# Ledger of designs, part 30: VHH binders against NADH dehydrogenase (ubiquinone) complex I, assembly factor 6 (Ndufaf6)

Target 1, 289 residues: NADH dehydrogenase (ubiquinone) complex I, assembly factor 6 (Ndufaf6), of Mus musculus (Mouse) (a2ail4)
Amino acid sequence: SVAAASGPGIPGSHLYCLELLRKRDYESYLCSLLFPAECQRSASALRAFNVELAQVKDSVSEKTIGLMRMQFWKKAVEDMYCDNPPHQPVAIELWKAVKKHNLTKRWLMRIIDEREKNLDDKAYRSMQELENYAENTQGSLLYLTLEVLGVKDLHADHAASHIGKAQGIVTCLRATPYHSSRRQVFLPMDVCVQHGVSQEDFLRRNQDKNVRDVVYDIASQAHLHLKHARSFHRSVPAEAFPAFLQTVSLEDYLKKIQRVDFDIFHPSLQQKNMLLPLSLYIQSWRKRY
Short names: E, the ipSAE of ESMFold2; O, the ipSAE of OpenDDE; V2, 0.75 times the mean of E and O plus 0.25 times the DockQ between their complexes.

## First folded at step 11 (VHH; framework vhh_7xy4_2)

Design A7 (from V1 with K107F; at its last look DockQ between E and O 0.02; V2 from the best seeds 0.00; counts 0 for: pae E 17.3 > 2, grease 24.9 > 24.2, SAP .674 > .668, placed apart)
Fold by ESMFold2, look of step 11:
Structure A7 (fold): chain B 289 residues (1-289), chain A 120 residues (1-120)
Amino acid sequence: as target 1 above (289 residues)
Amino acid sequence: QLQLVESGGGLVQPGGSLRLSCAASGFTFSEYWMAWVRQPHGKGLEYIATINSDSGKTYYSDSVKGRFTISRDNAKNTLYLQMNSLKPEDTAMYYCARLDYFSEYLFDYKGQGTQVTVSS
């Protein structure tokens, strides 16, 4: 074959992933820049893949269209393991990461499968269901990220599981004002029932004590996951710590929501942390998460 | 109603093999990471093998690596430990454990155990 005919991929595909992250997931963009240089491109590809999947639910008006987009990604992953990735910038970069690090296909598929199951407008039935979703999405992303870093370690994977659950819970909380403005509420129904709170309470932006107690219980669970993951941080190899930089953002949000007494609609929760880049840089030096 | 029932222990000569089983009930087995832990007489618990919920990842302590194999059958709600090349230092009570994020030992429930004795 002629070298020009085979080509090295899509020109600018890495820059596409970086701009997607900068625009849609700035926190992941910043974290990826703090990875070891040889891992940064692959870390960006993983997070860009997550952004592509996360946008499906919010960007489609009909569940069937969302299902077709998830089927595209399932096929894309199958094809990249046959060295035939589709002509799509994120798929190309993910394929390069898969080849470079021998990434586990099952984790990529688990993310897609779980997000496909979550395409409807229904709230999580329970706190446990939210945590399972978080494990299968955010946890799987962190397992892949540890593979990019070359880390094979039980304690690192166990920390990733807890941090993934905390991330998923915080993402659900953080997204609630946005979803409520579109007349959707996804907070765990069992927690709402325990406090006599309905979906309509969130749609009307009710801030009575029982509504704030729902938010408190859900946020407390994320905090407990972080606390547990940190309880054994001395057993986690330092090479894993870049995968866990996101805990800076998780802790920042949990502090903010506590400061406003769990008023999930408080305007301060929408303000950017202008010190986040510095906080992440400092954290990268502290040998902990 | 949570129950983990270990079986398959016994007396075996050094170099021998045993296969332990753990029957799980009262929870959705396929959603949990599971482990085998052991406790030699008068000593603390040692995590020896761990398996994630879908068998995609397994982990072993250095003391058993290469000799023991953890596996699970989610359709039968059963966890297994194949133990080969057994040594006297493998003598212990062996427990099946469900991992949890709030457990002091990284698990929130363990069974009653099955004794493995390796004696010349």
Scores: ipSAE 0.000, ipTM 0.220, lowest interface PAE 17.3, mean pLDDT 85
Fold by OpenDDE, look of step 11:
Structure A7 (fold): chain B 289 residues (1-289), chain A 120 residues (1-120)
Amino acid sequence: as target 1 above (289 residues)
Amino acid sequence: QLQLVESGGGLVQPGGSLRLSCAASGFTFSEYWMAWVRQPHGKGLEYIATINSDSGKTYYSDSVKGRFTISRDNAKNTLYLQMNSLKPEDTAMYYCARLDYFSEYLFDYKGQGTQVTVSS
């Protein structure tokens, strides 16, 4: 019984991570519960880490504060790999995960760096830029998740990349009404321009055909990524599947947005899927993503 | 039994026009999004046009935008694709597809296809 050296952990640090996910990223919370027992804490830690970083943009009134927070996390990750994490519950849990699974530092740092760059309240210039952001954040997170699961497989990595991109795109779409309420638009400008849509159109919650076409194009790109990810299903080790369960939520959103003819402001898009836990469970049981 | 039967394909010169038709049967046509997809020889499937079930709203890939028009007649259970200003690059097998957009498989069903060849 190798007594897991209870390093001077913040009591309840794991619970903190779970609660954070439950409140801020419910979908990730649910997915985390479906991981193998030995991987759940680590998976939750990674996702909590991501949530902490993601919240920086939304919580900061001043860019300077955001930068400070990012610096904190940069230092935290550095210190973590020196076995001296800060006394922060997510950092502690992440440190444990890093040690347990030998997580690659590069991916953690990549997430921070990319999110730091994204603190600028600027729209994505292109779909590619959005995808790059997604790859560097969500993709990196998935790579780390695969490490937690002990998966080293090229097909899994490809799937992860596509799922990460899909996640980033869907996240952008889902957040559009919220951003609009704050007079912000982050949707890819190249797609908007292609359809003759301005940022103001979104701010006004315009439901014109051209606006819907923009949403369609962006959503379609997410769908394509999902499709690609799923095309690897036969080649991806089954051990990787828990990492990809988030595809259920992504698909759900995309179906919803289709039902409302890509009215991104439709109230139904903000409603939680009460069947999501069941759907996730079934997907997990079927060993699909 | 669900059936999709494409027609209207053929050989056409560059700059020419074709109109494809798809006869649907075996399901409630009006309840489904429909799409045209094409597959060039040796290449993968590409969706080129989609039409909503209810609103009839249409969507196009960049490759065909402005040249192709998708339409539907729910009363006749028929999907159409008007193709204008055809280019050699448009050469492909064209399929009518029942679309469950954003499903795992994207397309539920597709027909046997109709060959479109654009050649001088």
Scores: ipSAE 0.007, ipTM 0.233, lowest interface PAE 10.0, mean pLDDT 90
ESMFold2 (binder alone), look of step 11: mean pLDDT 88; pTM 0.892

## First folded at step 12 (VHH; framework vhh_7xy4_2)

Design C1 (from A6 with K107P; at its last look DockQ between E and O 0.61; V2 from the best seeds 0.00; counts 0 for: pae E 4.5 > 2)
Fold by ESMFold2, look of step 12:
Structure C1 (fold): chain B 289 residues (1-289), chain A 120 residues (1-120)
Amino acid sequence: as target 1 above (289 residues)
Amino acid sequence: QLQLVESGGGLVQPGGSLRLSCAASGFTFSEYWMAWVRQPHGKGLEYIATINSDEGKTYYSDSVKGRFTISRDNAKNTLYLQMNSLKPEDTAMYYCARLDYFSEYLPDYKGQGTQVTVSS
């Protein structure tokens, strides 16, 4: 046990999670503020956990160091289910969420395992591979978020799966200019081959029609997933809708990339949407996602 | 190479004061939350004070609130802990930590800590 005379905990750990989100995942920060009050702390812990894992790949110079950090998180998750969380601010907040909501360990482990497999610099072989990655990471995160909200519902899980896939696709698109500046391209290779496009076309920031068609096809798949999730929104309990606030941001990006004719390098795609807080606030009052 | 070097510990009587310092190098100090962590002999770690990256917010455990003050000087890459009204239960090894760095799970620790002993 990690017991001490004054007890376990890290002063300010919740606010550490909020600052991490504000700086590294601003959209999740805004969404978390709109959750039911009793769920906000746990929701922010899940999103902070996601940020910690997402940053491993970009923060380490060697795959071995990245593997060590994934092993830390695997051990941390094992130990928090034994009420022995490590002294790390995000792990402490995640442990509190696990205990409060009886979070399913399998979903936490699936996220870690999938990100561990993705520590290399290889592009996805196919659109299906990207969607599987998105399901195992973003989908699992949404399943946990539904558990925080107390939602056990097949339609909510189905919507979470589609929204998770849409999120993963949009994240891949949104990150492409950043990765290209580091001479990395992760966009699905089967879509690139279909249009006669190579990784070098993205590294050179080529804006020919065939390159924009690759981006169009990938973005269209994200749009299709959102459309599918929305097609049965009446069957999804309203208590699930806070978990799906991120669809506002997804729709915003998809509209922006369409406006620039799928020029993935256009500067407007990396601009902060100053109206996003208002859009999220309005959405939080609706029975829709 | 990341380094955290604590100093300022020692023997002090109950009610006394000490000021701990931590010299940081090998990373961009101003980008990270920092903490003071203590470990009484034979017991687990306790995070007693944290400070965000720009000195704007400080947080304390109930065991030290009102008696200890964490501060930092980002220009000098230095973290401080002013310890007042010291009690025998404050006796411990004190470490400074980058909040994502210090863990009992990781074998390659930096720094040795500084011992604080409060007794008559």
Scores: ipSAE 0.283, ipTM 0.727, lowest interface PAE 4.5, mean pLDDT 87
Fold by OpenDDE, look of step 12:
Structure C1 (fold): chain B 289 residues (1-289), chain A 120 residues (1-120)
Amino acid sequence: as target 1 above (289 residues)
Amino acid sequence: QLQLVESGGGLVQPGGSLRLSCAASGFTFSEYWMAWVRQPHGKGLEYIATINSDEGKTYYSDSVKGRFTISRDNAKNTLYLQMNSLKPEDTAMYYCARLDYFSEYLPDYKGQGTQVTVSS
């Protein structure tokens, strides 16, 4: 009977995490609801943790403040593994998840480290750099999610890696209009250069063929990762599938962007998919990703 | 600058009642979860009640459930804790906290506290 170290819990901390997801990462919120009951809290905690980290870049006007927040989370993670988490609702829930599932500290730290590096507001130099970022953030998160699900499988890991990369790429694409509005462009520079496209072209919301070609290439890479991930479907344990439900949202976006001929600034791309909950449910029921 | 100022503490007999208030400033109060935390002498911090930002949903620790009520007035930027049926075990320094960052590492997200002493 491992006496659950009754550290003073925060009343409602798990609901705090869910609410955070619902408000800031609705897709993740929906996916979290489709996890096995015994894994839902842990999965939500992980995703909430990711949201907290992801928000640092957008919420801080000064890099120094961002760094301070990252340091907080680094210390938090270290302290969690010493059974002394900070009195923060997401941290407390994450700590519980860590204890329950023996989560690998390396993955948590990798997410923080990578996001800390990303605070420099620099464009990705290459597609590979974007993929590496995605691997170290979304990929790591998926590895942790697989641990929550009790899955230890090489094929699942491979699928997770590809899905993580796809997620990172799609996230970058989805955020492009927002970043452009702030006079920022984070799309891979090598792809832009290849097509003779400048950052200014995106800031001006240029819809020229060459700009669309850039978007096409980047989106295509995400699609390839999804295809690769799905190629493992027969070899991946069914228990892992809840971790991969986010592919539904990724596919949806990629289809949408294709429909608008890769106009990344098309207003339809910012519209919420009202059928997403149903699609996710169906996918969950079909045991597919 | 974020500020939380607690008030309403004092000496009360067992079975008595107190109402604590916390005046918040320096942030958009209505957008954040708030909490009451207490620290008995020689003991660690204990979260006893939380309230969400939008719906006013409340959550309580088992130690205070049924006796304490957390509430908020977003128009006044004020958090409240109604404490009924007070017990000697409730003797502590009581703090108001913004839930998202309250930790020993971020002291700015809690107030100076108000002392509650329950003694016969």
Scores: ipSAE 0.676, ipTM 0.870, lowest interface PAE 0.7, mean pLDDT 92
ESMFold2 (binder alone), look of step 12: mean pLDDT 84; pTM 0.851

Design C2 (from A6 with K107A; at its last look DockQ between E and O 0.01; V2 from the best seeds 0.00; counts 0 for: pae E 19.7 > 2, grease 25.2 > 24.2, placed apart)
Fold by OpenDDE, look of step 12:
Structure C2 (fold): chain B 289 residues (1-289), chain A 120 residues (1-120)
Amino acid sequence: as target 1 above (289 residues)
Amino acid sequence: QLQLVESGGGLVQPGGSLRLSCAASGFTFSEYWMAWVRQPHGKGLEYIATINSDEGKTYYSDSVKGRFTISRDNAKNTLYLQMNSLKPEDTAMYYCARLDYFSEYLADYKGQGTQVTVSS
């Protein structure tokens, strides 16, 4: 009976994580509720960790502050593997998850490192760069999630990689109007150049065909990744499926953007899907992703 | 500058009650989870109670559950800890703390503390 050295926990830390997800990443919140009971806390901790990191870019006016936050998390991850996590609710819960599931440190660090690099507010130079970012962030998160689920499977890893990439791409697309409002464009430059589209076109919310074509190509890449991920469905252990429930939201967005003929600025794309909880539940029940 | 000022500590007999207060300033109090932590002499810090920002949901360590009540008044930027049925084991320095992203060792996000001594 390895007496789990109950380091002085923070009362309600797990609920802190859930609340954070509910407020900042509602989709992840919903997905976390569909995990096996024994995995929910850990899954939520991982997602909360990701949210904390993701918020750094949006919350900081100065790069220096962002870097400091990233350093905090780097140190936190190092310390938690030394059984000395900082007294922060997400860190504590993450530490518990790490201990419970023997989570791979490399994936946690990779997420931090990649997000730190992303603080430079530069557009992706290529679709490949975006995909790499997605792999190193969302992909890593999914690998950790699979570990929480106790899944060690090559097909699951492949599916996770593709889903992660799709997630990153969709996230980039979804955030485009927001970034545009801040006079920022992060869409892959190579795709833009291919269609003769400038960053200014997005800042002006141009709806010309060439702009739509850019969005189409990028969205198509996300769709392709989802398709590939789903091609592994028969080979992926069922135990992994909770990790992949986010595909429901990805597909939803891709369908929506298609319906508006890839007008990335269409107001309907910013509307919450009120049926998402039901859709996720159904997908969970069907053991599909 | 973030400031937390604890008050209300003192000497009390076993079974007695105390009410601690924490005056917060320098930040938007209502947006943060708050906590009470204590440190017995020669021991480490212990989180004993937390309260969320919006709904006033409260959470307690097992050591104080049923005896202590954390509450907040966002209009007054004040955190409270009602301590009932005090025991000698509750003797400690009590700190108010803000739960934040950077809370390392509570060094920067806790007050000076208020001493609570429970002794016959």
Scores: ipSAE 0.775, ipTM 0.907, lowest interface PAE 0.6, mean pLDDT 92
Fold by ESMFold2, look of step 12:
Structure C2 (fold): chain B 289 residues (1-289), chain A 120 residues (1-120)
Amino acid sequence: as target 1 above (289 residues)
Amino acid sequence: QLQLVESGGGLVQPGGSLRLSCAASGFTFSEYWMAWVRQPHGKGLEYIATINSDEGKTYYSDSVKGRFTISRDNAKNTLYLQMNSLKPEDTAMYYCARLDYFSEYLADYKGQGTQVTVSS
């Protein structure tokens, strides 16, 4: 509670993390509620950390300010492994998770380093570059989440790698209409070139076949990663499955975009899934991802 | 051109040690998960050790856990397997494998292999 985590009337560090997730990453908030009770606080800390890093790029007007915030987080991670975390709410909760679960420092640093390199507003040069970014950010986050769950397993980590890549691809696709309305396109350039598609085609919301083929190729790679992750399902311990709850929303998006023949600007893709809490609840009991 | 070249195999007595090396070329080694797999005579491929792209996570089959150590040197594009306390059942062809997609039986690419024979 607020009273257990901080003084009366002042939000504690845990409450801060929860409110950050409710506001900025509601899907992760819902997923964290389905973790084992002893893991929920640590899971929310990891996701809040991800939000803090992700919002740097969107919230700063200058790259130098973004670099300063990344330096803060690098120092924060260094210091929490010396039991001296900074007095920042997410850093405090992350430090508690690090101590409780012996989280691997390298994964935290890999996320920060990759986000720092991505402070530029450039489109990915290739599908491989997008996947590498996703592996180093979302994949690392999932490895840490498996550590919170106490899972040390080859198949679980392989699934996490592929699900992380799928997440990064879907996030890039989901964000495209928003970025296009602000005259920005981040979709992999190599795929666009293969189909004779320019950034201007997305800015104009062009839905000719070659534009839909770009979206098809990118979405198909996310689908292939999910399919590969699922090839291990019999070998993945059940204790890992809370880490993979995000596949519910990934699958939902991939099915929706397929239904609209890969028209990335179709209004139905912007609609909130009111059944997501129910779908996550069902998934949590079915031992499936 | 993708290449994985294993070396260090040979004949050794039970309880002995060997160190396998795998020289990788033709791809960005530091971006890939790598594994050692083995194929005992007349059996399918067995994943025995796996290491992620930056040396942070290692995994071992129960048959080699505590006896084998996988490692990598990304600066030298080299994968290693230190094999201690070798047993006759460790006799197999040992392959260095690149994992882009994972299945329990086969990596996306493997080398030609190096024979390890453990006999008294």
Scores: ipSAE 0.000, ipTM 0.195, lowest interface PAE 19.7, mean pLDDT 84
ESMFold2 (binder alone), look of step 12: mean pLDDT 86; pTM 0.872

Design C3 (from A6 with L106E K107P; at its last look DockQ between E and O 0.63; V2 from the best seeds 0.00; counts 0 for: pae E 4.3 > 2)
Fold by OpenDDE, look of step 12:
Structure C3 (fold): chain B 289 residues (1-289), chain A 120 residues (1-120)
Amino acid sequence: as target 1 above (289 residues)
Amino acid sequence: QLQLVESGGGLVQPGGSLRLSCAASGFTFSEYWMAWVRQPHGKGLEYIATINSDEGKTYYSDSVKGRFTISRDNAKNTLYLQMNSLKPEDTAMYYCARLDYFSEYEPDYKGQGTQVTVSS
């Protein structure tokens, strides 16, 4: 009789998480709905946790406030594993997920730590640095998601790593216009330098060939990661596939950016894919990622 | 400064009703989930009801479900708790709480509370 740790639940905390996802990460929201019923709540909690952390960078004007928020989550995670989560809806749901699935604390902490480091508003020095960031954030999240699904498989882990990296890269690309509007550029500097492109070129929304080449190289790297992840498809347990549904969105973006000849500032790239729910459903049904 | 001020508590007989109010100030009330929490003497805090910011969806703990109703008036920056069919077990200090994504120090803010005593 696993004594349901009667910590004071927050009525509606699960729905709070779903609403958060729906509003802030619609893709994750849709993906979460396609998880097995017994895993949906936990998956949503993890993703909500990730959203909360990701929003810190965008919401804070001062680094100090960002750091404080990160400290909150560090403490929250520590307290969760002591069965004393803070009275925050996402934290409560995450705690429940941790207990239910025996989630690995290391992955949660890694996400927080990596995002904390990323608060310095510095461009990635290299493609490798971006990939490492992606691994430590999105990759870690996927590992946790696999744990929620009860999957312990090396091939699944490899796929998760590649998908995580692809996700990080695509996220960086997708956010580039937004960052540019704020006079920020986070694209890998080594790739920019290789093509003779400066940060100013992005801030000016330059569409020169060399700028497009930078975008092409970065996008290509994401594509390669997806391809690699998919190469494991036959070896990955089917139970893991819900964790990898986000590949649909990644592929969609990569196709879109290709269609506009890697004009990262093209308005079409900011348009929501209205068919995304259907595409996700179909992929889920086909047991593909 | 963020403020939550609870009112409407008191002594009531079993089966009676009370309506609690919480006046909110110092923040954009309509953007936040709100909650009622209670703390019986010698016991921990219990979240008993929450209400969504956007759609006014309400959620209840099993202990109060069917008896209590949480509502809000965003124009008045006020949260309400209608308590019907009160039981002695409902005796507690009742707090209004703001559910926040991030607070500097605590995940939620609560007021000074209002005492509800249900006794024959």
Scores: ipSAE 0.317, ipTM 0.735, lowest interface PAE 0.9, mean pLDDT 91
Fold by ESMFold2, look of step 12:
Structure C3 (fold): chain B 289 residues (1-289), chain A 120 residues (1-120)
Amino acid sequence: as target 1 above (289 residues)
Amino acid sequence: QLQLVESGGGLVQPGGSLRLSCAASGFTFSEYWMAWVRQPHGKGLEYIATINSDEGKTYYSDSVKGRFTISRDNAKNTLYLQMNSLKPEDTAMYYCARLDYFSEYEPDYKGQGTQVTVSS
């Protein structure tokens, strides 16, 4: 590797990133295996970085500890652009990706800054706030992934923005049963108010029509973002499509929640999709998203 | 909470062997990747060997590959480094470390170290 020749390294750091993905973000693990071989290591590093940041909120009970962990990552990113990465296995692999592809520092910092702002336990005020969070986190991650793939294209960036927003919305929906069991609800308050739904309705696992209508409205926004991204797919370079493999999982979830009439607590929504590897493989050969 | 205590260092002739141990406490040892890290006097840290949580996968820097063997005993919360064919260049303070997202920046992420000196 380039890092072994020119800078500090940690033996096995790439495999550390892969094991982290396999354990904590299995869908990203599978997607990374379908990237072009020369891009797989860098793509894994980006997704492992995302996992490290995502785990901060769930791993700490106090905001101050979460802020300290975000400070580590801000310092790490600053230091890797000075060729002095910290000896942390994900940071080492991210540094190698930054050097190899000239990754844009602003996107890395945007992700960290946005996750830092989201360390509290408050629900999003509005659908717009959720979408802004998704754009600044998932969208930025996709912009970096396009840089790994060597894609500099306006249509690819616009697709990444929409797919990032769809991902953030689906993640918020998918996590709601878990957060509800911990007495936390993050679904956009404006949509809940519009349907006369309170946070307590989700804590009680209420499945009345108005609760399902909240879920319907939120899921519909994710669907609309995917539809918009797909409306111009012919203008998107095929080299970008590996970055968009995650749409397979997004569509799978949106179909599942529709089949259960938007009962967000239905057990089938948490079942592992045993056909996901096959679906991703087929998608990778179809050159579409 | 986390405590790592290295032992087994000492003075040894070139070509000799040493076995380092690291006693871990304050965390679930079997859940984490572990590493041996060395620091020559006045120089930076070098991660020389890592081992995953189930002791089946090991990785080495080129500087020690073939000469050093990392291992762990999860039942005893202990990490080991068998060092063979020692060279003067291996002279350093050796530390045991836990690999995670705050490793090098956490004040006590590594132990106090054990000195290995290879001379004459």
Scores: ipSAE 0.309, ipTM 0.740, lowest interface PAE 4.3, mean pLDDT 87
ESMFold2 (binder alone), look of step 12: mean pLDDT 83; pTM 0.848

